# Designs tried in a protein design chat: VHH binders against o26223. Part 68

Target 1, 191 residues: o26223
Amino acid sequence: MKLLWTSQHIKVTVHIDGKVSKMDVLEAIKTRRSIRKYQDREVPEELIDKILDAAMCGPSAVDERPWHFIVVRNREMLEKIPEVHPYGAMVKDAPVAIIVCCDSSLEKIPGFWVQDCSIASQNILLAAHSLGLGAVWTGVYPLEDRVEGIRRLFSIPEHVIPFSVIPLGYPAENPGTRDLFDPDRIHLEKW

## First folded at step 22 (VHH)

Design AB58
Fold by OpenDDE, fold request of step 23:
Structure AB58 (fold): chain B 191 residues (1-191), chain A 124 residues (1-124)
Amino acid sequence: as target 1 above (191 residues)
Amino acid sequence: QVQLQESGGGLVQPGGSLRLSCAASGFTFSRYDMSWVRQAPGEGREWVSWISYGGKDTWYADSVKGRFTIARDNVKNTLYLLMDSLKSDDTAVYYCARDAFDLYGELDSPFDYWGQGTQVTVSS
C-alpha cells in the first residue's frame, strides 16, 4: 500500500494578529524555519518560561537531564556572542538568546548528553515557533573555539559544556515552507 | 571590501611539497572560519580543508588527510595550506574561501567570499 502522501499544502496562515493561534505539534514541526531576523520587540518572560518548560520535557538517556539553560537578555552580552561564535551573527539582533549547556557531572552514560541537549534545543525551536516566535539553532559544540569562547564569555565552569546558542524573537522574515519528505530515506523491514 | 588573495601555487613533482598562502583584507579575519577549496579541470569544486576562527578546530577531506595541514596567522591575516606528499590528483586551482556556513542554517552557500585561486600542478 503506497501511502500516497497527498501534499496537503497546509497554508500556515501566520495570522500576524496578536492571538497566538495554537499550532498542533505536526504543524509546528512541518512549518518551523530558521529565523535570523527579528523585530525590535521584547519577548515576554512568560513565553520564555513556556519555552524552557518545553525544553525540559524531552527524554534523556537514563533520565540524566544534563541540560542547563542560560537566558541572555543583556544587550552587551548579546552583541559579544558573535565575536566568539561567528555563525551566531544574528544573535546581536535578537532580544533574547538561550544557551543550552550540559553539566557533565550529571552525565551517566558518556556521549548521550549530545542527544539530550539536541532534544532540548529542538524543543526550544518548536515551542518558540508554536508561540509565534522565530529562532535558529546555532551549534557551538563540538567546535572547541566556540565552546571555549562561550565558556569564557559567560563564566561557565569547566565541567559545563556549551552546546547551542538559540536566539529568539518575533520574526522579521518569512522564509516560507520546505518539503523535506524523501521516500528514499524510508526502508521497510530491511535496508 | 573583502579581499582574498591566494599565492604559492606552482609546478611540483609527485611527492613534492607546496605551501599556499591566502592574504585576507577588508574584514576582521580573526572572527571568521576559513576554508580551502580546489577545482580540478573538468571537475566540480571540492572542499579540501577548514579551520575555525581561532585555529583550534580543523577539518580535512579524506583525500588530503595526513598530507595537508591548514593553519592561520590571525595577526598577519593569513591562511595557509601546507601540502606534503603531493599527488597528480592534487592538481587543481586552489581557492581560499571565507566560511559563512551555519551548521543548522538553511543557507544556500557555505562561503560568501573567494579568492582568484592559485594553480597547483603536480606532474612528473
Scores: ipSAE 0.616, ipTM 0.834, lowest interface PAE 0.8, mean pLDDT 90
Fold by OpenDDE, look of step 22:
Structure AB58 (fold): chain B 191 residues (1-191), chain A 124 residues (1-124)
Amino acid sequence: as target 1 above (191 residues)
Amino acid sequence: QVQLQESGGGLVQPGGSLRLSCAASGFTFSRYDMSWVRQAPGEGREWVSWISYGGKDTWYADSVKGRFTIARDNVKNTLYLLMDSLKSDDTAVYYCARDAFDLYGELDSPFDYWGQGTQVTVSS
């Protein structure tokens, strides 16, 4: 069984056996959309591993690699996330979610962890998309309620900061593509 | 059905104060971030203030920062906006809005429900 998803002119074929047609990096970036509706289909562990591998391949400040990842498949936990994350309603419908966290004890330079975890989060989104999955970045940090909510829910220690919650699944929607290029945002040599 | 009802608007002199309230019903109020948005005559809607579902996080537009205070009572299902040092430029219809702002969700609208609004007029 093959699932074909089209974003613009790009077709992503996902095979049940885990074989996925790859898209190039620019295509992945340009055609990626937030996906909030998922099929009632499990995501193979192999795909999650690939996504997590990608998540860890991004740069980090002085190579501090402060990120940790909580992979959540438990239905009860997925259903609880919306209670502490108002914009995480779709998480309850996802077969899996990844919580990106920062271990502050790994920071070499303070403050750059936000960038590091952002890169990791974006790589998750891109990797998911390239693998025929849909995902959405639901922000946790820097909102204290959400940070604390996720922390409590997953018993995350104080020195570890939940950064984002990213539900993933096979897409059950196709929001299309957007042209976001704005030449007015490009300045040559000077502002 | 989700309902938001604003109250507390009125006529006030410059430098005066008002307290707006928004009564929420039809949903679990404590699970939603909330915002105040205002619209002056002939102008677009302006984001005024935001508060997280638990009330720990707040945001203010620069135009109202230091003068307005957003608060909520999740037991009473009520959102508040305390407006101090009111200026003529604060004249607008003030709306309570349920926040649907997905920070990275690429949503077209940051709000999914609105009240009918309450008129605030600041005039000498």
Scores: ipSAE 0.582, ipTM 0.822, lowest interface PAE 0.9, mean pLDDT 90
Fold by ESMFold2, fold request of step 23:
Structure AB58 (fold): chain B 191 residues (1-191), chain A 124 residues (1-124)
Amino acid sequence: as target 1 above (191 residues)
Amino acid sequence: QVQLQESGGGLVQPGGSLRLSCAASGFTFSRYDMSWVRQAPGEGREWVSWISYGGKDTWYADSVKGRFTIARDNVKNTLYLLMDSLKSDDTAVYYCARDAFDLYGELDSPFDYWGQGTQVTVSS
């Protein structure tokens, strides 16, 4: 009869460099914290690609997908952000920042782009966290000084609205987990 | 060293007006958002008003909206609070404060520097 035989061979070790998520989605949501201190270490382009893919997976009003993203790695540009963003000092120390923008020419329903870009921004934070990175959402919209300053600095056209600046990198701090669940905020059937 | 110095407080009758000033030094004033915060003895601090670093955005607590006006002069490095239609409930020490944290921050303290305060008393 046909017998199975085995020969010894050299196993190839396959390393998946940061491309496979190791974190359950509920764990990611519960443990994500704003990170403002980063290691002096570059973030690979493929991780940024994964993060932006996740950003674009969010739902949007009538599927309008009004978002655009500016990826900023240039030191000179990162160092100028604090000039137009009062609490953007950590951005100059980040290896990379993502600017989330709305292109108003893509709006199908006026005014819902804020929700759309908020969803994309939160997905960036969660995806970064799941990949071992730290990030923080620094607010731009609806503050006129910040919107105008960021638009000027990055030559963003009039019909495009900068919404948020999200610096990210490998974390150099650990603020710990918070327990924010409040059952009194839950209403069954009516208020 | 960062320094904030309030002035312009005093005794005012109900319905009166008062203008508070806050002189800033030791930092680039025009790069920071600023707030007014007040505190009556025996009570917690109450945020009153906020103004963005360029002065284009302002925000007011419901208790003062329509009566108070926040302003800044980035040439003189001075923050202002114009208080109209004053009520007895406005009696407090008023502080100017430099904002330290972004709107979506997860830190416990939104302000990193405070002035010494100026007393406003609204009494018949």
Scores: ipSAE 0.450, ipTM 0.782, lowest interface PAE 2.4, mean pLDDT 87
Fold by OpenDDE, fold request of step 23:
Structure AB58 (fold): chain B 191 residues (1-191), chain A 124 residues (1-124)
Amino acid sequence: as target 1 above (191 residues)
Amino acid sequence: QVQLQESGGGLVQPGGSLRLSCAASGFTFSRYDMSWVRQAPGEGREWVSWISYGGKDTWYADSVKGRFTIARDNVKNTLYLLMDSLKSDDTAVYYCARDAFDLYGELDSPFDYWGQGTQVTVSS
């Protein structure tokens, strides 16, 4: 058992057989942070596959599953993303990014695709974290400049809406843990 | 070096108008979202308006909606704030800020650079 100390001091027990010890779901949720600095290390395709599998496991309105995913590894393309996404500066430093998109032709009920793609995006973040990767959700929709910028850059058809850009990599920072529990936000039976 | 320089502030009567400008240098202006932020005496900083890097998206605080207009000229590297129907409550130092806000981010500050500010005083 090689204890790989992740930069977040999260004991990721990597089993000798290459199986990443699965984080407990609550642990993954509680310890996940936005990571914007990455090691100069490639992310194996196997991990991306697992992340994408997780991304598609979330619920969607009337099971419409409107999501598509663009996996970007090309260095030139990654370096261009910040040009159309001002807050995507970290994307140029990531070994890979996932662009979450909605195919509007798959929508059964209007407007719920935002929830569907949000769930998919969050699952990407959680899955990445559970696998010892760092990621950050950079918003694209509903900002028109960003939507159009990403659309042009990746030749995305008009009926497909880019929703989020999520760079991923092995973490090169440790933002620490947060306690965000607020009992004042919990209402029993009535407001 | 990134520089932001505000201008156009002054004394104006209630109901009057002002146009603020912010000259940007030291970075590719057309690639950054920009904001106006104001600080009234004894109060915290208030986000006033935001504009996307291409100018297609804008946001306004409820307090200024319908009265203020944010605009930009990417050729001139200049950010503008057109202020109409000014009220006494609009009295503040107005700052131009380069936006660094990640909508789903956990950053402590949504801005990475600020100007020195320009004083706007609305008084009868």
Scores: ipSAE 0.601, ipTM 0.831, lowest interface PAE 0.7, mean pLDDT 90
Fold by ESMFold2, fold request of step 23:
Structure AB58 (fold): chain B 191 residues (1-191), chain A 124 residues (1-124)
Amino acid sequence: as target 1 above (191 residues)
Amino acid sequence: QVQLQESGGGLVQPGGSLRLSCAASGFTFSRYDMSWVRQAPGEGREWVSWISYGGKDTWYADSVKGRFTIARDNVKNTLYLLMDSLKSDDTAVYYCARDAFDLYGELDSPFDYWGQGTQVTVSS
C-alpha cells in the first residue's frame, strides 16, 4: 500500500500486491447477463449491503440522489409480484428482490430522475455480478399498469415512483457471453 | 391449450376502416401483454402495435401511428385492432401474438404464441 502526495492535495492509493477486486470492471460489464434462474440459497445481508452501496455510488443530476430501495425477502410478497408484473415468474423464485424507486420530493431537475434511477439499477446488476450473483432488471416505469400495481402491492406513497424490480440470487444458469460491438454505430467527428 | 383466433379481416377500399378481433383462451389473458404483427406478401413479419396487460399502455409502429388503435377487453378475453384510413401498404395477414419477454430481455424472440392470422386486403 503506498500513498502518493502532491502540492495539489491529491491522494492516490496503489495496491502493491496487485489484488484489488474479485472481477475486473471491463470483464464485469462485458460478461454480465440477465439471470432468471436461481439456486435455492440465501443471499447474505452483507452482499445486499455491498450492492446497495454500489447503487448509491452512481452520479445523479445535480447530485439529487432521488433513489430509494425496497429490499424484499418475504416469500408471500415475492409470490404476489406476478399478479402485477407479466414477467414476474423469476421474481417469485428469487431469494430476494430490490425495487428501485424515485422519491419525487428529492428531484431537483425535472425529468432527470429516470437517468438517475437507471444508473443505480445498472450498478446493482454489475455489483451483483461481481459478487457471484445473477440478476435481471424487470421493467416497471414508464408502464402505468406496472407502476400502479407495484405501488399498490408494496404500499409505495403517491410521490414515490417504482422504477424497476430486480430479482437476484446465486445463478442456476449460464447463458454465456455475447459479442455485440457494432462499428457502424461509431461516428468520427460527424454523424 | 393456449389459443388465439383472429377475425374481422376482408377486402376494403383505400381510406376505409376495419376492426380486427382476437379471441384468447387457455391462459389468463389479463396477465399478458399482447401485440398485433402483420406480414405482407413476400415480406417478413412487421410488428404493428402492443398493449400492456391492463390496457393502460400502448405502442405503435410509425407506419400505423395515428391510424390504428389497439384495445383489449379483459372480461371478454379479446384483443382488438381498429384500423382507419387504410392504405394499400396495409395489405397483409394480421396476427395476434402473446408477448413472452420483458422490456429489457436479452433473448431474440419476444412472442411465444401466435394466431392463425386474418387477411386484410386494401384494393380498389
Scores: ipSAE 0.399, ipTM 0.753, lowest interface PAE 2.9, mean pLDDT 87
Fold by ESMFold2, fold request of step 23:
Structure AB58 (fold): chain B 191 residues (1-191), chain A 124 residues (1-124)
Amino acid sequence: as target 1 above (191 residues)
Amino acid sequence: QVQLQESGGGLVQPGGSLRLSCAASGFTFSRYDMSWVRQAPGEGREWVSWISYGGKDTWYADSVKGRFTIARDNVKNTLYLLMDSLKSDDTAVYYCARDAFDLYGELDSPFDYWGQGTQVTVSS
């Protein structure tokens, strides 16, 4: 309805129905935790689409956008991941997992795809959290055994590098927020 | 039922060598990453080395890099630590540990099972 202004020229909209807006980005960043226990509840396709849209919004080196995503919902496939990922046991309990990959044929600057796929992976975690889901980033690259195992299991071609496996679902645990701010890591003007 | 049994410790002079072994049973050894961890008298535990479940990836603490070699035999279900150029600072109980280590997963404890340990003493 009517537009309200603050002293910082921030637009504040008052919702007449009383609903609160979606989670603020700073709140999402501060409160996101790795979630490894999930409710027995399906994750709708539209939420996965929103998460992957967010993943692809990340910056990349020279806009190379080297990422590809494999969405895994099949129970048989999810149950095989622990065979090739020592700490992927919770993936078998997740309703869905996203595998973040690099297509090396899209790489424009050698060696920056790791940063690119890390950005996409973190965006997946934040987007999932903002939508009421829990997720965890399980590491694949640069461990050769994990890369080989995941590539074999999902028939990933040799020019495509699996980077991370991210199981997600509605959370069945609440590990709480941590305060990790360390002012000794901040350097003004120089080291 | 998970069992880890270290052996091969002993008394050795500075500059000497030892090979530690860890026999694993009660789990599918070839599906797990493994570590060596040591504890000197009166001190906390110190991570020494790590090897991936297939043996293709290895990492070492800076204090042992270039002197120690981690290896595994997935047919014999055995983890090894080959220690060369031993120093008095290497005196410790050495433990074989099964990793629960999730690189990015925010876990407080990286290991879920430990062996009984084998004493390595570097002196005289």
Scores: ipSAE 0.452, ipTM 0.786, lowest interface PAE 2.4, mean pLDDT 87

